VHH binders against Chemotaxis protein methyltransferase (cheR). Designs and how they scored, part 9

Target 1, 268 residues: Chemotaxis protein methyltransferase (cheR), of Halobacterium salinarum (b0r4j5)
Amino acid sequence: MTDFQTLLEFIETETGFATSYYDESYLDRRVSARMRRRGVEEYAGYLTLLEEDDDDERAELLDTLSVNVTEFFRDEKVWTALRDVLLELADTVRSIDIWSAACADGREPYSLAMLALDAGLDPRNVSILATDIDEDALARARAGRYESTRTADISDQLGFLDNPQEYVDREGDRAFVVNDRVKDLVTFERHDLITGDPKSGFDLVACRNVCIYIDKQYKLPILDTVSKSLREGGHLVLGQTETLPGEVKERFEAEDPRIRIYSRVADT
Key: E = the ipSAE of ESMFold2; O = the ipSAE of OpenDDE; V2 = 0.75 times the mean of E and O plus 0.25 times the DockQ between their complexes.

## First folded at step 2 (VHH; framework vhh_8fcz_2)

Design g5 (from f7 with S53Y S54D G55S D56G; at its last look DockQ between E and O 0.23; V2 from the best seeds 0.00; counts 0 for: pae O 10.9 > 2, off the site)
Fold by OpenDDE, look of step 2:
Structure g5 (fold): chain B 268 residues (1-268), chain A 121 residues (1-121)
Amino acid sequence: as target 1 above (268 residues)
Amino acid sequence: QVQLVESGGGLVQPGGSLRLSCAASGFTFDDYWMNWVRQPPGKGLEWVSGISYDSGSTTYADSVEGRFTIIRDNDKKMVYLQMTSLKTEDTAVYYCAAGEDYYSGLEYDYEGQGTQVTVSS
C-alpha cells in the first residue's frame, strides 16, 4: 500500500468520507492542494498531522474533498429549459416535488427555488429536497451565504433572473444571503447516493456534475437511485459533460440530449 | 505576491479572432488547472475553458467548443486562449482563473483583473 493509499484509508475510516467512491486522481489533486496549504510535502507527514487530532484540518480537508461542480444557474440554456419544465409541471401536477442531489453548498437547489419563484409559481406548491453526503456542505447550504471575488453586485451573480434582488439580501459589495422566501422552498438532508435508499415521487431530479469525480463503477448505482426516485414522466437533468449509463438508458427518453434533460419512462 | 494578468482583449468584428494571454506569478503554477472564464454584460460568471496541470486535458464550454483553444506554458507560467469565429455573444470581460480543478464549484483560488473582449460590427 502506498503512502497515499494509507492516507485515503485513514480518511475514510476516521472521517467517514467515502474515499473509495472517488477517482483516485481527483483525490490526489485535492489532497495535495490541501497539503500545500498546510506546508506539508509528504503524504505520510500529512497523515501524521491528521492523526494528531487536528479537527480543524480534518474539517478543511473534508471541505476540500467534497467540492461539487454546481453553481448558481450554471449553463443558461439548461435553466431556460428547466423554467419550461417547471411551468409544464405546474399545469399538470398539484404540487411539484424536486430533488437536488449532491447539492454541495446549496447553489443548485436555491437556483431551482429562485427559478420557480421567478416563473411565477405558487411557493406553496413547490418543494425542493436538497441532499449531500457532506454535513459541512449542508451546513453551508443552510446558511445560504455566498461571496464573489469577481462580481461587484448581485445582479451579476444572478443575472439569469429578472429581479435578483427579490431573492437575496446583500452583505457588502461581494456577499449576499439567500432570503427566507427562497429558503422556505428548500429542505436539506444528508444522503448517500451510492449506498442510500432511493427516494420516490419526484417530478424533477437534478443530478448535475455529480459523477465527474466519482469512480466509474459507482456511476450506475447513483443513476439507478435517481431513476427509481422519479415518477413516471418525471424529469432528470444531468451535467453537460455527463451521460446516462447504458444500463439505465432504457428507463429514460431524451427530451433534449444536448442539455441533458430526460424524462422517466414506464418500466417494461 | 499572487498575480494573474490578462491581456489581448479588444474590439473585433464578428467572425474575427483574438488571442488572450495570462501571465501568472506568485504561486505554484503547475499545481493548478488554468481556466478562462468570462462575464457578459449583465450576466453572471461563465466558465469558458480549462486546461490541466500538464496540458494533458483540455475542456471547453459547448458555446465555444471548436472555436476556442486553450494552451498553457508551464515554463513561462502563461496560459492562452485563442479565439476564432467570434460572435457578438462572446462579448465579455475575460478572466484568467487558477483552481485545483476546472469545475470546482467553488470560487477560484486566484483570478486576474480581466480583459475586455467586445465583438461588434
Scores: ipSAE 0.000, ipTM 0.238, lowest interface PAE 10.9, mean pLDDT 87
Fold by ESMFold2, look of step 2:
Structure g5 (fold): chain B 268 residues (1-268), chain A 121 residues (1-121)
Amino acid sequence: as target 1 above (268 residues)
Amino acid sequence: QVQLVESGGGLVQPGGSLRLSCAASGFTFDDYWMNWVRQPPGKGLEWVSGISYDSGSTTYADSVEGRFTIIRDNDKKMVYLQMTSLKTEDTAVYYCAAGEDYYSGLEYDYEGQGTQVTVSS
């Protein structure tokens, strides 16, 4: 076992962060950043620091490993196209079931809810399941409270909508809280895309920007799980830099390959 | 030591072109997405463009798509931003940044000190 693998095992044991699911290059970059800040050049030395350190370096490391950037309406061209998808679904099904897979802190499922309301869909006919493996992220998602920072301006993110004030309340200059009208559409649940029970029957599944950090051995199982969760004719949206591999790709037709929206086709 | 050094900025007329360069050292360049971000006068940071570690994926802000091209050369440890059809709205300090992917939230592991681009008649 390499010194790096030993370090990753220690991190997973002591923090609960599932290092075994993540791409090693991603993990190495984040670990190396902390090592440089602490003036440590070797993994074994950093492990010793983590074992002996009263400075709460374990918590700092967890924060840097766990932070995934999310935005309301991330990649706005996709959301313009998703409005059309929601309108089409409203014309073709009585009840629209949506799954936001790997929802992080909830901005994606809330963006879906806001988009549905803004498009004029009946909220009684829209149900969004939002899942993630990170219970701390889900707790933040359920609260639906977000603060602007130097690097994350919430009001700019919500600028996709003409009247964002209908969906969020301000708390002071920098905090935004998602309204109950929006929250009522979304249910949050812990779910492991790799080992969890399969899901099915969804009209739209969003699985965006999750595979870019995940070890390659899990990318196909994740995408297989999400592809099987859709009904025939259902829609899958991926992150702009993500693609459908191998035989999973054959289950789909691209609606617009530039924006990674796909329709599930019938089995052969 | 880690360094990202931008160059190629300057004064240009609307409709003109510039090519920004960013020289990287002190880290494993090939393991990172490279990004350009900018700060227009009196405004906050805006993400401009990103390119994956292997150049297999490129992404652009809507305001620059079709006009700007991001390119990387892993052998030289360089990233470039080819800017054409420049507008006065493109006036900003441009920063090179390295991170885990294209971060529209502007959070990066390494950031440069910037190069000024001014587009004016």
Scores: ipSAE 0.012, ipTM 0.400, lowest interface PAE 8.7, mean pLDDT 84
ESMFold2 (binder alone), look of step 2: mean pLDDT 84; pTM 0.850

Design g6 (from f10 with Y52S S53Y S54D G55S D56G; at its last look DockQ between E and O 0.09; V2 from the best seeds 0.00; counts 0 for: pae E 11.6 > 2, off the site)
Fold by ESMFold2, look of step 2:
Structure g6 (fold): chain B 268 residues (1-268), chain A 123 residues (1-123)
Amino acid sequence: as target 1 above (268 residues)
Amino acid sequence: QVQLVESGGGLVQPGGSLRLSCAASGFTFEDYAMNWVRQPPGKGLEWVSGISYDSGSTTYADSVEGRFTIIRDNDKKMVYLQMTSLKTEDTAVYYCARGWDEYSRYDSYFDYEGQGTQVTVSS
């Protein structure tokens, strides 16, 4: 084992963050960023720091590793197309079941809920399941409270919507809180896409921007699980830089490949 | 200021090959994913391919998978698109685009400031 692998095993054992699922170069870049900020040049020295630290550096490292950059309505062209998908589903099925797989801190499932309400769908007919493996991210997601930073303006992210004040309340200068109308559509659950119980029966599944960071050996199992969760004719949306592996690709036809929206076809 | 300069386009027969180049400057190249996008005649922009900051992850649109290869050289601050088995449908102006982080995808405005390079597939 390398010093880096020893460090990753320590992190996974002591914190529960599943370092073994993630791409090593992703992990190394995030770990190295923390090491530079602490003035530590060697992985073994950093491990010693983590073993001796009174939770401060452990918490900072976890935040760096487990908090991916997220935003409301990420890649706005996708959300314009998703509005059309939701409108078609409303004409086709009585109730729309949506799964936001690997939802991080909840901005994706809340964006889906806001979009459904903004498109005029009956909230009694829309149900969103939002899942992630990271319990701390889910706790933040359930709270639904987000703060603008110097590099991330929540108000700008919500600008996709005409009247975001119908869905989000301001608290002070920089905090935004998703209101109960939106929260009522979303249920949060811990779920491991690799080892968790199978899911099925969804009309729309979003699995966006998570597989980029995942070790290649787990990408196919994740996408296989996600593809099987959809009913025939259901829609899958991926992140803009993500693709369907060959074994899964044949289960789909591209509805709009530029924005990674696909329709599940009948099994052969 | 981000600058991206595309080159290597031209006229080619169906089934032929071309290699596009993109020279990057004005940002820390190795901190960003890089992408190729294209604009076919009379159509909007469509994403073609992306590559992570370290070349560890490459992605392709369904229409080009198996025919195109994206490559980056962080030392030279270059990204390339090797195109083979070209079809008339591949005719477009090709742009390179910077992702917003080391793994992210093309954004529509800020990240493709160049003139692009014309690829024409015609007998």
Scores: ipSAE 0.000, ipTM 0.190, lowest interface PAE 11.6, mean pLDDT 82
Fold by OpenDDE, look of step 2:
Structure g6 (fold): chain B 268 residues (1-268), chain A 123 residues (1-123)
Amino acid sequence: as target 1 above (268 residues)
Amino acid sequence: QVQLVESGGGLVQPGGSLRLSCAASGFTFEDYAMNWVRQPPGKGLEWVSGISYDSGSTTYADSVEGRFTIIRDNDKKMVYLQMTSLKTEDTAVYYCARGWDEYSRYDSYFDYEGQGTQVTVSS
């Protein structure tokens, strides 16, 4: 076992970060970047640093490793399209079931909820399931409280909406909490996209920027699970830099390939 | 909120030049590599160029090498793409993309992209 692999095992064991699911090359680059910032040149030295109960460094490392692409209304063009998708669904189905996979701190599922409400949908006919493998992330998501540490003003984050104040309560200048009107649409549960069972019956699945840093061997299981969880005619939205694995491409038709929205086709 | 806003796109004749700009906000700009990617009509997203956090390294796709130049200004939180000797095949929507490092291009490790700016090269 290399010093780097030893370090990865430590990280996984001590922090719960599933390093085994991620591309090793990615992890190496990110860890090395963090090491440079701390003035450490050797993996073993960095491991020692992490072992010395430097909780701050562990937190910073996790921040460095984590793919935090879960932002409120990230990519306006995508959310504009999703509004149309929701409106269409409202005309075609009795109840809309949405799955936000790998929801992290909950910004995406809450964005979906806000979008539905803003579009004038009846909250009784919209249900959003939000899942993540990380219990701590889910805890944060359930709290629905967000601080602007590195982010722009709340108005910028929720600027996609006409009346963001209807969906959040401000806590000073740098924080806000998603209100119960929005929270009531979202249910959180732990789920492993790689090893967990597929779900079923979803009209829309958001799986955005989940597979970017995941080891290639696990991408297919993730997309297989997602594809099985969609009903025929259901919609899948991916991240802008993500593509469908060849093995599952036939299960989908592109609605708008530019913004990575697809429709689930009937199995042949 | 992380924001990347591209500008500078437009219509240009073959052989012409164009300079794209990307304004970044909502994150520590100097901690991230920045990239340009593009999506030609009817094609998938392709990587164009990348620049390291400190401008110490720049990389280019073979198709644009020698014609395009990526530059960043960390003080202004801007990244630029100077395009010269433009060709019809350069026609695409160009996106600014945040990466972790200059090697992000290999696996498309971009976690944020802008809305894009249209570049059309036509006679």
Scores: ipSAE 0.007, ipTM 0.292, lowest interface PAE 9.5, mean pLDDT 86
ESMFold2 (binder alone), look of step 2: mean pLDDT 81; pTM 0.838

## First folded at step 4 (VHH)

Design a1 (framework vhh_8fcz_2; at its last look DockQ between E and O 0.06; V2 from the best seeds 0.00; counts 0 for: pae O 12.7 > 2, unsure alone 62.7 < 65, placed apart)
Fold by ESMFold2, look of step 5:
Order: structure tokens, then C-alpha cells, then sequence
Structure a1 (fold): chain B 268 residues (1-268), chain A 122 residues (1-122)
């Protein structure tokens, strides 16, 4: 086992980030960037630094490696279109089941919840399942507390909504806490998109910005799983730069390919 | 090591056309989605276009949709950007890239080459 493979095994064991699912050259670039910032030239030396329970560096490394969504209402044009999807669903189904797959620190599922409430949907009829493999991200997501930084302004991210104060509480100058009204719509659990059991019956699945960082040979199984999780007529939303492999693409009709929202159709 | 070599840029009048090329080596090219990104003078990177590893799907930024076409050839390990109806706002250094990254407002891309300059002016 190489020093690099030993390091990747340690990262997976100690942080829950599934390094084995990602392209090794991608991981090496990210790990090497952290090593350079810390002045460490050998993988074994970096492993020692991580083993000393340096939670600051473990967190920085995980943040660099993560495929987590880090913004409320990321790519705002998508969210205008998603509002229309939610309104259509409210007219056609009694209970709207939504899956935020690979939800990171929870900003995506909370954005979905806020959007549903803002659109006037009955909260008793909306259920959002939010999953990720990263337990530390899920812990942050359950807390629902976010701080603005110089480079990440939470107030600006929430600017998609006219009245964000209905959904979040301010805590001091920089902190925002999603309130119970929003949290009540969302359930968080750990789920591995590759090895976990398939789901079914969802009206909307968001699987955004996750497939870019996963080895291509696993991308098709993940997309096949999310495709099967939708009911016929359900909606899939992907990240703006993401693509569908040919076999999966035939299961969908694009509502607007530039926004990456699709409707599940009958298989051919 | 991963290498991406861009070429085909140049000086062009508004309304003109260019074809950019990217030669890839040092990795299993057919496993990766490929993208074009650009950097206008004094500005940050902006994403232009992407193509799936099997050429089964393409994506474009709103500003170039209908004017640019991304193409790949996995046998030759090449990516192309066919550009038409060029505007002065298309002036930038263009890079091909293998990955997207997250960030505050921008996705980050891994790009290894020096890029190729496209200048659109009267």
C-alpha cells in the first residue's frame, strides 16, 4: 500500500469522506494543495499532521475534497424554474416528496423548504429527504446555522427571497439560523448513492454538483439510481455544468437543458 | 502528468468565426467530462461550455448558446470549440478543463495549459 493510499484510507476512516469513490488524480491534486499550504512535502508527514487530531487541517482538507453545495439558492435562475415545478406539483399531487441527494451542509434542502413555503404550499404536504455521505456536513446541516464570511455573504445568498426573515433568524452580525418552520420540512440521513438501497416515489430529486467529483465509472450507477427514485412524471434537477450519460438521458425530457431540469418519461 | 494544450485563437472581427482546439494527454481522457472556460481581460474565469465523456450531452453558458459548439474526439484525445458570430465581449484567454470546483459564487475549474487568446475587435 503506497503512502498516498494509506493517507486516503485514513481520510475515509476518520472523516467519512468516501475517497475510494473518487478519481485518485483529482484527490491527489487537492491533497497536494493542502500539503503545499502546510509546508509538508511528503504524504507520510501530512498523515502524521492529520493523525495529531489537527481538527483545523482535517476540516480544511475535507472542505477542499467535498462536493457539498455551499450556497443558498445556488444558480438563482434554476430556483425561479423550481418554483414553477413546485406549483405544478401542488396542483397534481396531494403530497410532494422531494429528495436532496448529496445535500452537503444543508443549504440546498433548506432552500427547497424555503421555496416551498414562499410559494404558499401547505407544509403538511411537503416532505424533503436530505442525504449525504459526510456525517460532519450532516451535523452542520441539522444545526442549520451559517455564518457569513468576507467571501461568502449569507444575507446575499438569501436575497433570492423577498422576506428571508420569515425563514431564518439573525444571530449577531454574521450568523443566520434556519427556524423550526423550515427545519420541520427536512429530514437528514446518511446515504451512499453508490452502495445504499435505491429509493422510489419522489416527485422531485435534486442531485446537483455531485457527479463532477466522482470517478466516471460510478457516475452512471448514481444517475441510474436517482432516475429510478423518481416516479413517472417526476422531476430531476442537476447542476448547471453537469451532463446525463446517453442511456439515462433517454428516460427524460428536458424542460430547459440550460437550467438542467428534466421530467421523467416512460422508458423506450 | 496531465497536459492540456490549447490552440486556434487569434484576432477576428465582430461576427467572425474561430475554432479552438485542445490536445489532452497524461490521463484517461474518455473518463472525463471536458469544459471550456475563459478569462476576459482583468476578470475572473467564466464557464463557457461542457461535454460529457461520451459526447452524449453538451451544455452552454447563456452568453454563448446558439453561437458556440463543443465537440470531442476520444480517439484523438481532442476537444474543440467552434465559435461563430463572435462579439467583442468574447475577447478572452480560453482554456480547456477537466473538472469543476465549488466556491462562493463561482465554480472552479482545473486547467493546466497556458490557454489560447481570442481577440474580437474592429
Amino acid sequence: as target 1 above (268 residues)
Amino acid sequence: QVQLVESGGGLVQPGGSLRLSCAASGFTFSNYDMNWVRQPPGKGLEWVSGISYDSGDTTYADSVEGRFTIIRDNDKKMVYLQMTSLKTEDTAVYYCATYDRWGSEYDYFDYEGQGTQVTVSS
Scores: ipSAE 0.164, ipTM 0.556, lowest interface PAE 5.6, mean pLDDT 81
Fold by OpenDDE, look of step 5:
Structure a1 (fold): chain B 268 residues (1-268), chain A 122 residues (1-122)
Amino acid sequence: as target 1 above (268 residues)
Amino acid sequence: QVQLVESGGGLVQPGGSLRLSCAASGFTFSNYDMNWVRQPPGKGLEWVSGISYDSGDTTYADSVEGRFTIIRDNDKKMVYLQMTSLKTEDTAVYYCATYDRWGSEYDYFDYEGQGTQVTVSS
């Protein structure tokens, strides 16, 4: 066992972060980045640091490892297309059920909610389930409070909308809080995409920030789960760098492969 | 941000040659197979050629085999398509596309790729 693998085992055992689910290369990059910040050059040294830590570094590491690269309306082209998807759904179904899988801090499901509202959909006919395996992320998501940083301007992210003030309240110069109008559309639940049961009946499933970071052996279970959770004719949106495993490809038809939107086809 | 930017298209006579280029950014280029696809007028996307991320193996559609050559430069994060003996049937918008090393062979992502127009006409 390498020093890095030993470190990963420690992290999993002591923090509960399921390192075994993630691509090792991804973890290495993230851990190494954190190590650099702490001035540690060797994995063994970092392990020692974590062992002696009073939970501060462990918390920071977990934050680093967590897929937190979520933004409001990330990839504008995708969200423009999703607007059309929502409008189409509004014409075809009575109630739109959306699942934001691996929703992290909630910016994606809230973006979906905002998008629906901005598109003029009746909020009574839109329901968004947002799930994540990380309870801390869900807590942040439920709070719906976000702060601009040097690298992330929330105002810019919300610039996709013409009137973002209809959906968020400002708290000072840097903080934004999603208002109740938006929050009312979203329900948060803990769910493990790898080991959890499939859901059902969704018109749209967003899974945009999972598979790229997950070890290949778990991609299929994840996509199996989300594919089963979609109704026939439902839509799947993946991350831009994500692809469908060959094993589940037949379950989908590409609507726009360039932005990773698919339609669920009938099972044969 | 993941980007694929195509260039090199143009108007050419039958039998002519063109070299397309694709500049990739925003992802680990060396971990992805690179492909060229094209969309003829009034038709859907058609796979043209692919090159493996690790072995460098190349594959081609039957329609372009022997005429087109795909090349990648991992250092520059570029993929190229050398087209020779062009036919009118090759007229299309050409896109650079990729899939990860574990993805479906024909499930491409093409982020912000506007494509490059290739027109073969006498």
Scores: ipSAE 0.000, ipTM 0.228, lowest interface PAE 12.7, mean pLDDT 85
Fold by ESMFold2-Fast, scan of step 4:
Structure a1 (fold): chain B 268 residues (1-268), chain A 122 residues (1-122)
Amino acid sequence: as target 1 above (268 residues)
Amino acid sequence: QVQLVESGGGLVQPGGSLRLSCAASGFTFSNYDMNWVRQPPGKGLEWVSGISYDSGDTTYADSVEGRFTIIRDNDKKMVYLQMTSLKTEDTAVYYCATYDRWGSEYDYFDYEGQGTQVTVSS
């Protein structure tokens, strides 16, 4: 096998990160970025650094490989439309079941929970299942603590809500902790969208910006799984730049294709 | 090695049309969604349009919806961007990309092509 393949197998075996699911060019760019920062030109040399865990390189690499470029209320136009979807669901079903698939560190499912509360929905009638394959991301999600950076101001992101102060506790100027009122709506569990058991009966599924980082062979199986998890008339939300395979798109209709919200049509 | 080579840019007047081409190599083209991304002078990268691997779905940024059309030819390993009703605001270097090649939020993300320059001016 190549030195690069040997390196990827080491990473998967020793850290549990599922390199085999990810696009190889994505992985190569992320690994190469770490190699440049460490002043190493060859994969074999970088493997030595990882074996020794020199200067906590395994943790640094995993942080670099974690594709969590998420923020609260990412793509605000979508969240404005989702508020309308949640209000419609509150009028049509007694209990709203939502699945946030590939939720990463929890910003998406917490955005959904805060949106529901901010829209005036009864928290007893909203249940959000949030899943991811990455146990470390799920641990951060359960903690629900987030810090602003120079390029990502959480306070600005939460300004999308009418009453953001009701949902988070501030810790100084930069840190925010999601409060129990919001956390009570969300259940986190590990789930593999490729090999895991199918889910069903959801009124809304968010599967946003997940297929862009994984090997393309898994795109149809993932979207098929997500599609089948929705009831008739349920809604699927994709990332802004994502597209559906033709076979899956036939199961849906969209009122505004720019918003990336689809309605599941009846099987005929 | 993934290679994407853009062409078809040029100088055009407002209201004009251009067709951009992207030739792909080094990967199984028919298995990947393809995108067009642009960088206007003095601004960051902006996603423009996307097309699914099977041509079953297309998406567009609000600013280009109804004016641009993305198409692909899997046999020729080509993706195209047909641009009509061009505006001065469309002036940019245009790049074609798979999903993970546009990531302006990542400092280490590099484009393999130099892109193709589109200039819309009177």
Scores: ipSAE 0.264, ipTM 0.647, lowest interface PAE 4.3, mean pLDDT 83
ESMFold2 (binder alone), look of step 5: mean pLDDT 78; pTM 0.805

Design a2 (from a1 with D33Y; framework vhh_8fcz_2)
Fold by ESMFold2-Fast, scan of step 4:
Structure a2 (fold): chain B 268 residues (1-268), chain A 122 residues (1-122)
Amino acid sequence: as target 1 above (268 residues)
Amino acid sequence: QVQLVESGGGLVQPGGSLRLSCAASGFTFSNYYMNWVRQPPGKGLEWVSGISYDSGDTTYADSVEGRFTIIRDNDKKMVYLQMTSLKTEDTAVYYCATYDRWGSEYDYFDYEGQGTQVTVSS
């Protein structure tokens, strides 16, 4: 017998994070990472740190439990196709409303904003709502400062754009700051895809690389929620490693399903 | 008790082939995207290939596209890298990896293994 289930129930009760919806191996991996950093080997000892909120451990754990797997223009072939989607939307609607769901530290919504500007769209006609459950990730997103690492060269990622210097300011060799021209298109809000209020009226929803961390029984509710947030004729883009389940797939069509961009055809 | 254990590396001549294996344990393998990354002597980590949880999608670095194939077996909790037409530039320690954080102050890869050495030389 272990205290792991007791620990997860405490986390859900005290932080509002819906641990019961997530894969237990994912949760154990993330909790164990925090325990190692705090020098604690037993779940009971870690529970004590959370009860006392020692050194803001509850906030640190929430940051660790949130999904932050992203990069600028992740899967470049998708972004080439998204450029065409944005141009089509500019021809068919007066104002384009985009939702970047589970936006992490903001690289995806800023990629969408930069893509719109690079495609020549009028920034007054593009609004991007970016949401995530993790307030620390949202704070980093609002700051818009990013550094290259051994596994992520931001300069190379931004090379997807014709004139990346129009959208970011360089600080030294490895740091980049998203400028106000790009930031002005994006609004950041806290939202939980599992337990939060539904959204509606979007022309494009990006929900990428989220469901791969969720227990299989809850993937459909998330995808149903993002499906219902779209206007008829709106577009949904998923991560390259994600697919639509049969129950939701009937509401969508795609020219190339491998790109993971879908058009909403009907509400049933 | 999370582990990734790589094997299958060795010495091979240019133009040769090798199959690398990664045995995963301690997590729900079938729910996670898996990667191969490599570190050449005196250089940083280079991403090589990735495969989705259901094998529906595979991706490759430009330097290995058409020469390497990534495969997974969820029942056996294994991921493989089939390497053909090997070049001296492919000499590196190869690691099996999965990830949840990108650009975070936390480790980029969760459960990086110990690696397996591939040397392409006559």
Scores: ipSAE 0.000, ipTM 0.221, lowest interface PAE 12.1, mean pLDDT 80

Design a5 (from a1 with D33E; framework vhh_8fcz_2)
Fold by ESMFold2-Fast, scan of step 4:
Structure a5 (fold): chain B 268 residues (1-268), chain A 122 residues (1-122)
Amino acid sequence: as target 1 above (268 residues)
Amino acid sequence: QVQLVESGGGLVQPGGSLRLSCAASGFTFSNYEMNWVRQPPGKGLEWVSGISYDSGDTTYADSVEGRFTIIRDNDKKMVYLQMTSLKTEDTAVYYCATYDRWGSEYDYFDYEGQGTQVTVSS
């Protein structure tokens, strides 16, 4: 075992973060960023900081290792297309079931809920399941409280909606809390996309910007799981720059490859 | 360390063709999705094209679809961008990237290559 592998084992054992699922190059880049921030050049020295939890370094590292590059209505062009998908589903099925897979801190499933409400859909006919492996992210998601930063203005992000003031409450100048009208559409649950069972019968599955950080051996299992969770004719939405492995792509069709929304085709 | 070395740029007339190359090292190339990104003069970075790790899927920005083709050779650890019907608006420095070279969009700190300059001019 190398010093780096010893460090990764410590992180997984002590924090529950599944380092074994992630690409080692990705992990090394993120760990090295924290090491530079702390002025440490060797993995063994950084392990000492984590063991002592000096200046809350475990929490800082976990924040860094998490995919935190998320925002409400990320890639607005996709959300414009998703609005049309939701309106089509409202005309086609009695109840719309959506799965937001790897939902992180909840900005994606809340974006879906707000989009449905803003489009005029009956909230009694929309159900969103949001899942993630990270219990701390799910806790933040359930709280539904978000703060603007200098580089991420939540008010600007919510400006995508026609009536953003109907979905969030302001706490002072920088904080926003998702209201109960929106929260009532979303159920949060822990789920491991790699080892967990597929779900079933979803009309729409969002699996965005997660596979790009995961080791290659797990990408097909993840996409197979979300594929199996869709009904025939259901939709899969990926991150804007993401692509499907060939084996999975043959199960789907996309009229416009730029929108990253796929329709599930019959397996036969 | 991750290294991406772009080449193949140059001066070309409108309607012309050019092939860009990117040589990758320092990571397991066949495990990663690869992208081309460009920076026009006086503008920010613009995503151009992407390809899955197994070449089973490709995707393109609206501005280049039908004109550009992304291909990869996992044995040689290379990704290419075949550009046809070039327009003056395609003038930019072109970078190959995985997500850790998206800069501000993905909050990755420091994996910037030198890029290759493409100038489309009459």
Scores: ipSAE 0.013, ipTM 0.461, lowest interface PAE 7.7, mean pLDDT 83

